# Designs tried in a protein design chat: VH-VL binders against q96il0. Part 36

Target 1, 167 residues: q96il0
Amino acid sequence: APERGAERRDTAPSGVSRFCPPRKSCHDWIGPPDKYSNLRPVHFYIPENESPLEQKLRKLRQETQEWNQQFWANQNLTFSKEKEEFIHSRLKTKGLGLRTESGQKATLNAEEMADFYKEFLSKNFQKHMYYNRDWYKRNFAITFFMGKVALERIWNKLKQKQKKRSN

## First folded at step 1 (VH-VL)

Design p2h (framework fv_pabinafusp)
Fold by ESMFold2-Fast, scan of step 1:
Structure p2h (fold): chain C 167 residues (1-167), chain A 119 residues (1-119), chain B 112 residues (1-112)
Amino acid sequence: as target 1 above (167 residues)
Amino acid sequence: EVQLVQSGAEVKKPGESLKISCKGSGYSFTDYWLGWVRQMPGKGLEWMGDIYPGDSYTTYSEKFKVQVTISADKSISTAYLQWSSLKASDTAMYYCAREYSLGDYFDSWGQGTLVTVSS
Amino acid sequence: DIVMTQTPLSLSVTPGQPASISCRSSQSLEHSSGYTYLHWYLQKPGQSPQLLIYKVSNRFSGVPDRFSGSGSGTDFTLKISRVEAEDVGVYYCSQSTEFPYTFGQGTKVEIK
């Protein structure tokens, strides 16, 4: 069988799990969804003759991934905690226990939960706006460097073709 | 230019502890697996294990799993090979080497650290 | 473990003459990816090993065209078309298809 990397989930100070890429990958590796962000991490393959420009693109993509992972890990953690606090508060107000008679977690009806979701989205609107702005800026930069890398590759192919024809 | 610089030669007695180092430069230290290879005097090469410094994940050859500990400090781009109690049979040259393409092959090698353990 | 066996263990070559080293693995080195993870390293006297050929036939950066690798499955060959003084040393084949990574016993190449 093909050798795999370790699939250990270590908790970082930020709450983001860690990931180890599998061995023998000649392509980008997409890992399992992170426990906290619920996004799949990507380990980017490093080609043997990676140019400085290709390295800049890869580092930009890696940095963008890390930023994205951290944002959603924090957002999901905040959502989960506020949701649990909201449910707990409402159940206590109704004089209900945190667990049903069967031992399952007690829940609120759809109408009550809709109030929470609406409030959460409203409260986090500005954070999501800043996220979207930075996401677009990062994707623009990535697209720009992807264009530069594509032009570099075309230029290198043309130079090789010219060398072969000069014989 | 990729460079791996290892710590200097060591002369030890059986039962002593030892930690040797390998410092990487000229590349992103956390993006590559780094392996350790032993060469006993007049003998061939033996792979001992490796480490992915970004997450400190290690792999060991079964022969070496109990004998040594591999670790890394990514803040100073340095990997380590450590023995808690040396034996005369640990006398060897120890190389660190970068594993390119997620462990496909060793493309860059350190200069080696000679470890001599008497009797 | 995959056992790597090299033949010959020593080879004395007149400068400018060809040399050939064989490497046999105890099981196929073809990975599920379709690649064969067999590599050749050279250790010059008093120096660290250096990569010559990776994945059967690919010359590493800076390696002269006189070096070539070939083979498949379990049988591999390293050829030097014209041996030069700088080529003296011990040649190792290695597999990284399975853990643990293993090396052949080495072939010592020296000048007559």
Scores: ipSAE 0.012, ipTM 0.552, lowest interface PAE 8.7, mean pLDDT 84

Design p2i (framework fv_pabinafusp)
Fold by ESMFold2-Fast, scan of step 1:
Structure p2i (fold): chain C 167 residues (1-167), chain A 121 residues (1-121), chain B 112 residues (1-112)
Amino acid sequence: as target 1 above (167 residues)
Amino acid sequence: EVQLVQSGAEVKKPGESLKISCKGSGYSFTDYWLGWVRQMPGKGLEWMGDIYPGDSYTTYSEKFKVQVTISADKSISTAYLQWSSLKASDTAMYYCARVDEYSGYTLFDYWGQGTLVTVSS
Amino acid sequence: DIVMTQTPLSLSVTPGQPASISCRSSQSLEHSSGYTYLHWYLQKPGQSPQLLIYKVSNRFSGVPDRFSGSGSGTDFTLKISRVEAEDVGVYYCSQSTEFPYTFGQGTKVEIK
């Protein structure tokens, strides 16, 4: 029967920092924290005899990692951009320049910044809720395929043991 | 066969509201993002934004996030692009396209026929 | 935003001859995963754009083998080995490595 499987997401269309693990690795490799997302990427080891089911699980895990990396990279960039816009707007409203007399960037006090944080959290509540929902959904899918791979490996080991005992 | 069918051409005046549609068929509508692309007369392609119809989550290009609203009605497999107040600069051909993001390609694999929007005083 | 620049902007080809279109990006399109998200679209006169090639060199379903893509980093090429009348149109390169998705300005291919 033809195997049916959707291709998995390989990468996010975002400005995520470049990460290049060693060319050859016999184990999963954990990289340094990404500059934008501040998350450590995992580079998955691909065995020579990877089954189609194992490949599907690996691709699902890679896709989930890329999705997670993209979300936090975009969130951090959005936060920084909107924070700068808020500070600029508030300084303009007060009739103050964007820079101090010493040439450094002008800042707002903690009380003034509390307005920004409250607005940012409120505006992004739905986005974070969807992120959490999708995160759990993806982890349930990963757990399901992990179970299938475990059953496949048990079945293959039983077959190998039976064949070895018949020789 | 995967098909995206868009609503017909529109002629509007500046300040008027408009909502155009894109209906998907031949695939699971809620399993793919749907994007909108603008092409001004004689110009190239510009990505505007996309929507995931399963939960109506949207993303926008910064250039377009204050100009338009993207929405979807999954019960009729239809996505929408909406303006609250049109400008002459909105005159363009608008395409919808299916986004294959789940399979790791983030590409526009199937396109609608386009909706021509003309805004003139 | 990543800027995509195509050359030439227009070319006329005699039927059966090869054609080549270049696309250059303002920064590398290689993602941290090692994949390069550079795609080619064709818009025939009066028609919607259609996907030709994705991820540099992979032909989309139904695309003839006379179309091929190559390149890496910031420099990419689309080649048509033997141009046919049905290949007339505007070709666009596009990147999806970084948000927002961007397109080149287009290359018009016409028959002499």
Scores: ipSAE 0.000, ipTM 0.460, lowest interface PAE 17.3, mean pLDDT 80

Design p2j (framework fv_pabinafusp)
Fold by ESMFold2-Fast, scan of step 1:
Structure p2j (fold): chain C 167 residues (1-167), chain A 120 residues (1-120), chain B 112 residues (1-112)
Amino acid sequence: as target 1 above (167 residues)
Amino acid sequence: EVQLVQSGAEVKKPGESLKISCKGSGYSFTDYWLGWVRQMPGKGLEWMGDIYPGDSYTTYSEKFKVQVTISADKSISTAYLQWSSLKASDTAMYYCTRPQYVSDHGFDYWGQGTLVTVSS
Amino acid sequence: DIVMTQTPLSLSVTPGQPASISCRSSQSLEHSSGYTYLHWYLQKPGQSPQLLIYKVSNRFSGVPDRFSGSGSGTDFTLKISRVEAEDVGVYYCSQSTEFPYTFGQGTKVEIK
């Protein structure tokens, strides 16, 4: 298994890379949920006459999506890895094998897993708090730029109509 | 506003140990990866590895995993690059760097560099 | 490891003339997220590297519009529409699509 740092940087597996939006699409495309983050990727359409404000909004949305995808893919992978290591450690302490008599993967009951969940939540509390803070900051910025783009579009249409009426 | 400030130049002999530092300021140190890049005299750039200071998790390039240790002290917003036994081939400029965002792989900010000279 | 190859290794440019640097990767740099993590850096004499362009074509803050990046898959280009004296230095392309992150060997740009 790759190291946690490598996992964070290369978290999107090759299977997900098979998704491709239709060529020559004139609209944004929403893909299927990513296997690891469970979030749907958006492939943004870039219009020929994209304004500087529209470009800033698109780039901000792209960066926020990548940040969000990486965070949840890493969180889910970290949880799965640590959960498996905890289970293996506890089974070893009990002198039990990793597989049941039927060949199924051995596991611990809910009571035994309580220690893991408490430790994992405690360890990741600050990480999730900072994620929430950054999530709100990013969404505020996106909403702000969405408003600016909407006003720019309205203003441009009004200027066009005024010019046509004057002519 | 965001700054990475590295320790001063070092002159060492082969076999000696060394630990150089990189102090981050103007941002939340534990929210970003911090990487190390080597540049041998007259040569190009080589990525050595990085650390996530929040939990001190490290990633290394295969070439450097045996040669160096990367660590961080989040209480003083400082990352370290350490050698247990220096070789003449370790003579290089060493840069620390951080990405713009946790998931952004472009290195926006670079330290001023630490020149390490290893000679007999 | 992904190998990054730059051409040319050096070029001398008359002030005000355009310059073009090519970068080829040994495999596609398109990440499974749909983004292409190819970046361009400039190292001026005696200075730390500085980011010029990230993710193929995005200019970093404060970078003049005379710098532009383009490309896809394995072939990428950095263009300077009008080279100025302050543009002297070594240019590096870099990939961060896959671990370990790698750099091209560099292209030295000098004023004629």
Scores: ipSAE 0.000, ipTM 0.453, lowest interface PAE 14.9, mean pLDDT 80

Design p3 (framework fv_pabinafusp)
Fold by ESMFold2-Fast, scan of step 1:
Structure p3 (fold): chain C 167 residues (1-167), chain A 120 residues (1-120), chain B 112 residues (1-112)
Amino acid sequence: as target 1 above (167 residues)
Amino acid sequence: EVQLVQSGAEVKKPGESLKISCKGSGYSFTNYYIGWVRQMPGKGLEWMGRIDPSDSYTTYSEKFKVQVTISADKSISTAYLQWSSLKASDTAMYYCARLYDSEGYSFDYWGQGTLVTVSS
Amino acid sequence: DIVMTQTPLSLSVTPGQPASISCRSSQSLLHSEGYTYLHWYLQKPGQSPQLLIYEVSNRFSGVPDRFSGSGSGTDFTLKISRVEAEDVGVYYCMQGTDWPLTFGQGTKVEIK
């Protein structure tokens, strides 16, 4: 196998490899949760002789992962923004400032926040329905291509057996 | 010796298309991502996006997703940055750089830069 | 996006004297993996940026011992023990902890 030109990632002070394996590792690896989406990314192993069908499946999985991460990152940011706006609006209605006398952010109690959660879920009902629909569509496509890759690998094994027999 | 060599300076008019290149040598081109960084005249560095040359999979900064296309041809160890229609605001120095590991790591070797000037 | 702020924006140093540059992030750069992805780059006049220090304190290949990095969380420092004429340029910190990758605005180092 070709040697890696830069090996800094593999030379941590403790002598332990980093969480992320070398780019030429033979396996997919799972990273820590993304700060905004709270989802774990998967970094896919790319074999030197990847077939066009295998590449298509990997790219579909990568694209689905990116779509999923973007959806939840946007949802979490929207939630945080609307939560702050709701708190500010309610504090203004009460005639209160945004900060307490101690300089901490003013907060609402759980009963008051329940109104926000109900409103947020109601506003986002259709968006979440479309997300679920798209999730199932993407998952079906991935499963379909996984099946095609499996069939291709079976066929290639059969072809290799024939070639070995004739040589 | 690891080296990234970029194409020469370009002078273009608004609305024209452009494709600039970045050729890697002295290492296994498909083992590292190639990133693109923009530096507007007199300004700092800003991340544009990266490509995995082994499969041409790209990731862009949100700001640059619709402005440019990043591609690569691993048979000639070359990455590309392309505009379909240039704007005066695209005037900048464009650097390619080798990205060590995934998106959470560093650029270790940089190209010399390609100056793109867009004016009438 | 994580905002990277450098101070000072410019620094004039007498040759042979030390220099110190600070970089502060709007959020902690400690990744859940336990690593801190803070890097320092130098751009000499008319040249491309070059990597000086990666992951807070590790000198890149060929970087002189007079360069050192330190820090944790949101507060980082690049130190040059004795500034030489060849150290003139713009220094940038960069975070790789979160997407997208972001750079500080740069610190220009000049010789008096």
Scores: ipSAE 0.000, ipTM 0.447, lowest interface PAE 14.0, mean pLDDT 78

Design p3a (framework fv_pabinafusp)
Fold by ESMFold2-Fast, scan of step 1:
Structure p3a (fold): chain C 167 residues (1-167), chain A 120 residues (1-120), chain B 112 residues (1-112)
Amino acid sequence: as target 1 above (167 residues)
Amino acid sequence: EVQLVQSGAEVKKPGESLKISCKGSGYSFTNYYIGWVRQMPGKGLEWMGRIDPSDSYTTYSEKFKVQVTISADKSISTAYLQWSSLKASDTAMYYCARHGEDFYSYFDLWGQGTLVTVSS
Amino acid sequence: DIVMTQTPLSLSVTPGQPASISCRSSQSLLHSEGYTYLHWYLQKPGQSPQLLIYEVSNRFSGVPDRFSGSGSGTDFTLKISRVEAEDVGVYYCMQGTDWPLTFGQGTKVEIK
């Protein structure tokens, strides 16, 4: 079984999810799922003659990806932490040890854990609601800028055709 | 409260050994790297190395590889910085710091510092 | 090793006026995975360093909006739109793109 540190021993200090797009890639590349967020990162290709609109769109998409990745990494960490605290608290009130004879973490039955899941979802309802609202707002903005970039590219193609015709 | 608490100030003579500590609390200690940063009197910050408390894997700056040993005891959420033989040039403030979100490179939480004075 | 150079080394500012600090790296900080690992820290007198900005332009939790970061490649800037008394201290940039982690030499910001 791989150790937590095994993968990152060959990585730079910047992080564990160090995917690299294929060499000579001229398009966006999708990486493997991040260990913490479970989301696949997108590495965006930067064209040589990137327009200000194209740059704005790319930066918006990159910022949205970072925001989304950070939200889910933090949410997963919070869930794991609160789950562990809940289990620890319940085992302590029962007078039970935190680990079994085999060294495994002691667990609660499904009925007991259902209470935790209900409380966690209830507690985080408003946070998830705001996340969904912001997620839709961000994707709406991205779609809008994608439309603007598409129009710019069409206009530039038309200008290129006119220039070619004049010769 | 999420915090890193370091051991108290030390006054030593050249040639003596020393081990200082950094204890994490209020978070999952094994989910973050602990880095060590040196600040010589009136000077800037120098990164010395880091450790993964989950498996004690360490990474050192080349400058510090032979000078110090970094270790950790995850059972008590404590990281250590150790010298086998101190030199006057080791006089500095030593900080421990947590690397951001698990393995990211920025330090989002810092200890209060341990002042080490080495003089004959 | 990547060398980080800050300018100016010292800056005196009247309260409410803007301040700018530059940080230049000896090589590009754009990592192969597409991220730029440049971070800014503030060390107030007698205190530990504290994170201000991570990955060029992202304000850390609780950091006032008067602080902003910008830049790309090898040239980065930290800007304070209006300096307040609590902003006094030494500012450091740091790169995390390659081993070892390296800091700039620091910029001391004082109130006139």
Scores: ipSAE 0.000, ipTM 0.453, lowest interface PAE 14.9, mean pLDDT 79

Design p3b (framework fv_pabinafusp)
Fold by ESMFold2-Fast, scan of step 1:
Structure p3b (fold): chain C 167 residues (1-167), chain A 121 residues (1-121), chain B 112 residues (1-112)
Amino acid sequence: as target 1 above (167 residues)
Amino acid sequence: EVQLVQSGAEVKKPGESLKISCKGSGYSFTNYYIGWVRQMPGKGLEWMGRIDPSDSYTTYSEKFKVQVTISADKSISTAYLQWSSLKASDTAMYYCARQSRYPVTGNFDYWGQGTLVTVSS
Amino acid sequence: DIVMTQTPLSLSVTPGQPASISCRSSQSLLHSEGYTYLHWYLQKPGQSPQLLIYEVSNRFSGVPDRFSGSGSGTDFTLKISRVEAEDVGVYYCMQGTDWPLTFGQGTKVEIK
């Protein structure tokens, strides 16, 4: 039987553009758009004294970015494939070749393409609904941990002030 | 883990109807397309069409569009290939195979064991 | 339709020796954004086809590293560095770039 890890690797195209963040960066860095997802990846800055809670938040944000990149890369590939399938089907129905006489790829008019886009969106409605559900779950978790990190930082500042007042 | 199980061999006469099945297990059935591939005796592979089980959207090769109907029942994780009237030329091994919807690479990663259909007078 | 042509149609290989199969498409398989949907399958005698290589050069899960794929545009190659007894069967290339999906006619690999 195939490994789940192998399927996960295959379902996440490694089409993320390679980029180098600025040297000595003290902030999160945003890279160029990914080839397949068209989303810009974020390189997260790691503080020298990152707490376990801060690490959990950062990893959750990184995992959410990977999931989001994978979803949109896959969605864009599905769109591209089904768009070509639709164009080829329509051209064959009309008795037209897939290439023009000049060798260019044949295309459909805007009205016919509008039908495809509406059909694609309708067909993928449940998929997008589940994506939105998971997106909200992930963002709720991120917001929750951001709140925890904020409270931790407030507590640490108060702790520091108490030490200074005591002395 | 992932498995596609097809219905058993069929022996039919010309003009008879037939419906064969392909049951998926070990994965989320609605997250993958199911494609059908024909292999005539001693010949190569021919793609017939595919279905998205989540909405039953079908795509056919032009050669097979009027010959067969592809359908699916997502409640039982099963896809179907159906003929209204068989011909002797339909004698072949029929394979179902899954294609990822996420990502769409156009490949068939797991295949059923095949259903042999013999049509003779 | 895109026509896929394989050469040779049959190949007899001494165990442990390398084997090479060529696949040519009638049109470029580069669709857009740089992805090329060419895949290789093996059908062992009496068995269903199994995926070996997807998108030109990526080995599917569980496929030994003696299998490698290469190529671009219209010309693609599947190589087996050291053919073993379990590698006998018919090898097919397939394009997923344009519909309908089309397979090569197959290359039969046998042991001498």
Scores: ipSAE 0.000, ipTM 0.476, lowest interface PAE 15.9, mean pLDDT 80

Design p3c (framework fv_pabinafusp)
Fold by ESMFold2-Fast, scan of step 1:
Parts: sequence; C-alpha cells; structure tokens
Structure p3c (fold): chain C 167 residues (1-167), chain A 120 residues (1-120), chain B 112 residues (1-112)
Amino acid sequence: as target 1 above (167 residues)
Amino acid sequence: EVQLVQSGAEVKKPGESLKISCKGSGYSFTNYYIGWVRQMPGKGLEWMGRIDPSDSYTTYSEKFKVQVTISADKSISTAYLQWSSLKASDTAMYYCARDWSGYEYAFDIWGQGTLVTVSS
Amino acid sequence: DIVMTQTPLSLSVTPGQPASISCRSSQSLLHSEGYTYLHWYLQKPGQSPQLLIYEVSNRFSGVPDRFSGSGSGTDFTLKISRVEAEDVGVYYCMQGTDWPLTFGQGTKVEIK
C-alpha cells in the first residue's frame, strides 16, 4: 500500500544482488541470468516524482519478479535432484556403477530418459497449471496498472492545460 | 446519477464486531479509489485510509492501521470498513468518499455517512 | 504529519457581507509534480461534507462564483464575496500533498 509520508526513501530491493544497475541510470536495467532460476533480473528505476500509483505498479512488478525467480529456482532444483535419483536408481537395477571408465557420471540413453521426463511431467502437471494460472493473473494485474498509470499521466497533462488557461 | 450509498446507523457494545458498507452507483466503481473519513461527535474530519476496488489494495493512516480493515467487492460495487472489536472511542460518523486519482486526493463524491454508537 | 491550522474558528456574518477564512500548513504544500493539493470542503448542518474548491483555486462543479480560493506554499485563503443563508456550516481545508491526508480543525460560519 503506497504511503506518501510513511514511505522509506531508500529500500533495498531483495537484500542480495551481485549485479547493480549503472549508478546514473534513468531507466530499468536488465541483469544476466540468475544461477538457479535461469531468468534475467530487472532492476527498476525509481523516479524522483514517483506517484503512489507508479510505486504500486513498480512494487507489483518487483514482487512478481521475485515470485517468478523463486518458482523456477525451486523447479530447476527439483528437476536436477529427481533426475540424478532416477539415473542412480536405474543404474543400480542394471547392476552398473555410477561412473564410466573415463570417470564421468554414468548416464541413461534417450529412450530410458524419456521415462523420467514422462514421470516428471505427470508428477508436476498440477504445479505447472497453478504456476501458469498465477503467472497470467499477475501479468493481467500489471497490464491493468500500466493502463491506470497511463490514464494518470493523461490527467496530469489535462490539469497542466487547465492551469495554463486559468493563468 | 453518481452516488455513494452507505449502510444504516449502528448501535453496538464494546467488544462486538462490525462491518459497514459503501455502495457506488452511476460510475465505473473500479476506476476510482474509495477513502474512509471519521468524524467524532463535535470534532473535525480524520482520514482513515483508502482502497483500490480493482485489486483490493489498501492504504491506511498510521493511527487507524491496527484498528480497522478496509475491503471491497467489485462485483457488487461495494467497499467496506470493519472492526474486529469495537471500543467506546470508535463512536463517530463514518463517511466514504470517492477519490478521483492518486494525484489529486480530492474527494468529489461523499456518502451520506454511517453513525456508529458504541456504549455499554 | 502536516498540521493544518484554520483561523478564525468561528465567524458570524451579516447576510450579503463578505467572509474570509485562512488556512496555514506546517510545511509547504507544493508537490514535486508542481501542483499544490489544497482543497476546501463545506459541511452544512446535518449533511456530508461537499467539495468546494480543489487545488487552491479551482471551483468544483456547481459551486457559485462567489466562492474563491487563493494562496501558495503554506498560506491559503477561502473567500465568500457575499454570504447567503445557504452558506452556513463548517468549512474545512485539507492537504493531499503528503500522507496521511490531514484536515484543518474547521471554521464555523453563522448568520447574524
């Protein structure tokens, strides 16, 4: 909830970031992909004259980004863990070691891995459906607030015209 | 006709819960903020907070942040002000008012008011 | 919080005579956008407040031209050029420049 008099002027976005925007940036800055989520973070520019509505939009976009980053970091971690467990389980069933002659991780062929992908997709179907639902809801909310900000800016220009006419 | 219609007067005892309403008509309810203003008997006006009915995002005055909950149901163009436990000091006239935009903070349309009396 | 102080607290006016109400803020109401969010409301006996003047000097729809607002920074004035019986009530100034939104304590206008 944006509060004019109660708002901190300096609030850290996430508390941890290895990639800072340029010091004199007047625009949003896009960083390299995150190690865990593989998504590019956006660091938002904060205007000096940011309205409560503009602040609400920015915070909604920041919160949506954090939610999206967390979802994919967890999904990728789960995928990697379950993939490794599946490979180890199948190798044990075949009586094979966990390493090849060259010392590399033993792997399964594409046909065998198809079983894992099928099971993983089936197991995570509901989770993916809920993610897509929430993702669309968040994007609709962001689009709606972008429209409100645009209308607010039009209104301010009309107020400027009115004040010039009264002078 | 653009108007805000509030629920009727309430007489309550301390510790009781209460939810009063403010229904908008004659305009697009989701295009305007709804603010709440308190007027204690014989006193002036105090701003309590506001809500954006399009997503139910709320902003409160520090004084009222812990005392009340503001909510809205856009499907019936109605905003609400709620207390979980009333105190005698909550005795007041409560107004809802339409806020044109985040920039102006001018209340152009007001409800008729809901008188809340809390006494033992 | 920005403190809004109105003077006088009470006015008794002969019909047809002018009235003037002052509103002073504890800090400048000029917003960084270049606008001054100072509004005037009238609360007639037994009625809800109604908007009279918004952003210092703009009359709201339906408000008679005998009402005028002026001022800048921290000092603002509401003038009624000729007070009529229907103008009786309590007048409030309000600032929207910073949160929380704050009202003056009110000026009661009565007919002599």
Scores: ipSAE 0.000, ipTM 0.442, lowest interface PAE 19.5, mean pLDDT 79

Design p3d (framework fv_pabinafusp)
Fold by ESMFold2-Fast, scan of step 1:
Structure p3d (fold): chain C 167 residues (1-167), chain A 122 residues (1-122), chain B 112 residues (1-112)
Amino acid sequence: as target 1 above (167 residues)
Amino acid sequence: EVQLVQSGAEVKKPGESLKISCKGSGYSFTNYYIGWVRQMPGKGLEWMGRIDPSDSYTTYSEKFKVQVTISADKSISTAYLQWSSLKASDTAMYYCARGYTKDSLYYGMDVWGQGTLVTVSS
Amino acid sequence: DIVMTQTPLSLSVTPGQPASISCRSSQSLLHSEGYTYLHWYLQKPGQSPQLLIYEVSNRFSGVPDRFSGSGSGTDFTLKISRVEAEDVGVYYCMQGTDWPLTFGQGTKVEIK
């Protein structure tokens, strides 16, 4: 069974000394799927020497993940509730009980359920359209900041070389 | 000595604008986030948001995003909290605090200002 | 938002006796790099909050050794081994694992 992240306490939360060698970084950790959203959360590794720009990128990714988790958790709960209500209503209309002879929850056939899915998607079309728009917007922003982080690392190397050549 | 010094108490009427300040000294101002915390009379602490003074990047708690603006002027080591139109419900003590690390979201806040009491009444 | 719940809300202690404050989070505070960002603050009457314990169990500079923190996951405890008059105030736990930062409702500690 997957365990929740590895426990680590290698350093105190004091700033990294300018004179200490850089510490090796760990990779991001991916958790189990959330009960409600069915999405796997990503727990981002925070290096001790994280630059302000790297922090902004990480926070943008974390905020995007939280937004995504909230959207799908709410959507899945709404879907489940409306699905149960639809099934109950249709079974009642047919004069059928809510449970089978074996005590299991009664279900509708695929053709009847297709009606529910069509209605649900139609009803939530605008909501899903806005979700997709915001998703692309957030991914564009993340890509942009990833580029800025890459350039920062290159320029820092160049600055160090020029500084070293100074008399 | 590392310290944060806040502006003095304010008494305002509903609808008025207000900008309060938080000045850092004794440390590199741009190396730490400055967060703002509200404490309503007789109540607990609420985190409002933070700013990175090096480039003025801000993050807000959703509850406060529309209510206030956080800004900073790194040339004078000062962060600001601003309201465009005050409400009676804004009556509270407001604290600024320095993050223990650059990422105060994770490590918490180690140095706090003395607080600015804001009273909004008719 | 992560909800932080403290118990008790108020505690009256005889000087020299121990005190214990519990803090529970609505979800685990363990972060990706293995750290747990749970901090304890003390607000003395008429003063600003001050950091006591950071990341569950680390005493902040100048904090007496009679203060100790422990816990993991969702359950955390602050203990004072021998309560002194100077320990009077409101104690807050705070999580930094996810945004926004959230505080417990506070525990008032006073002397009998």
Scores: ipSAE 0.000, ipTM 0.440, lowest interface PAE 19.1, mean pLDDT 77

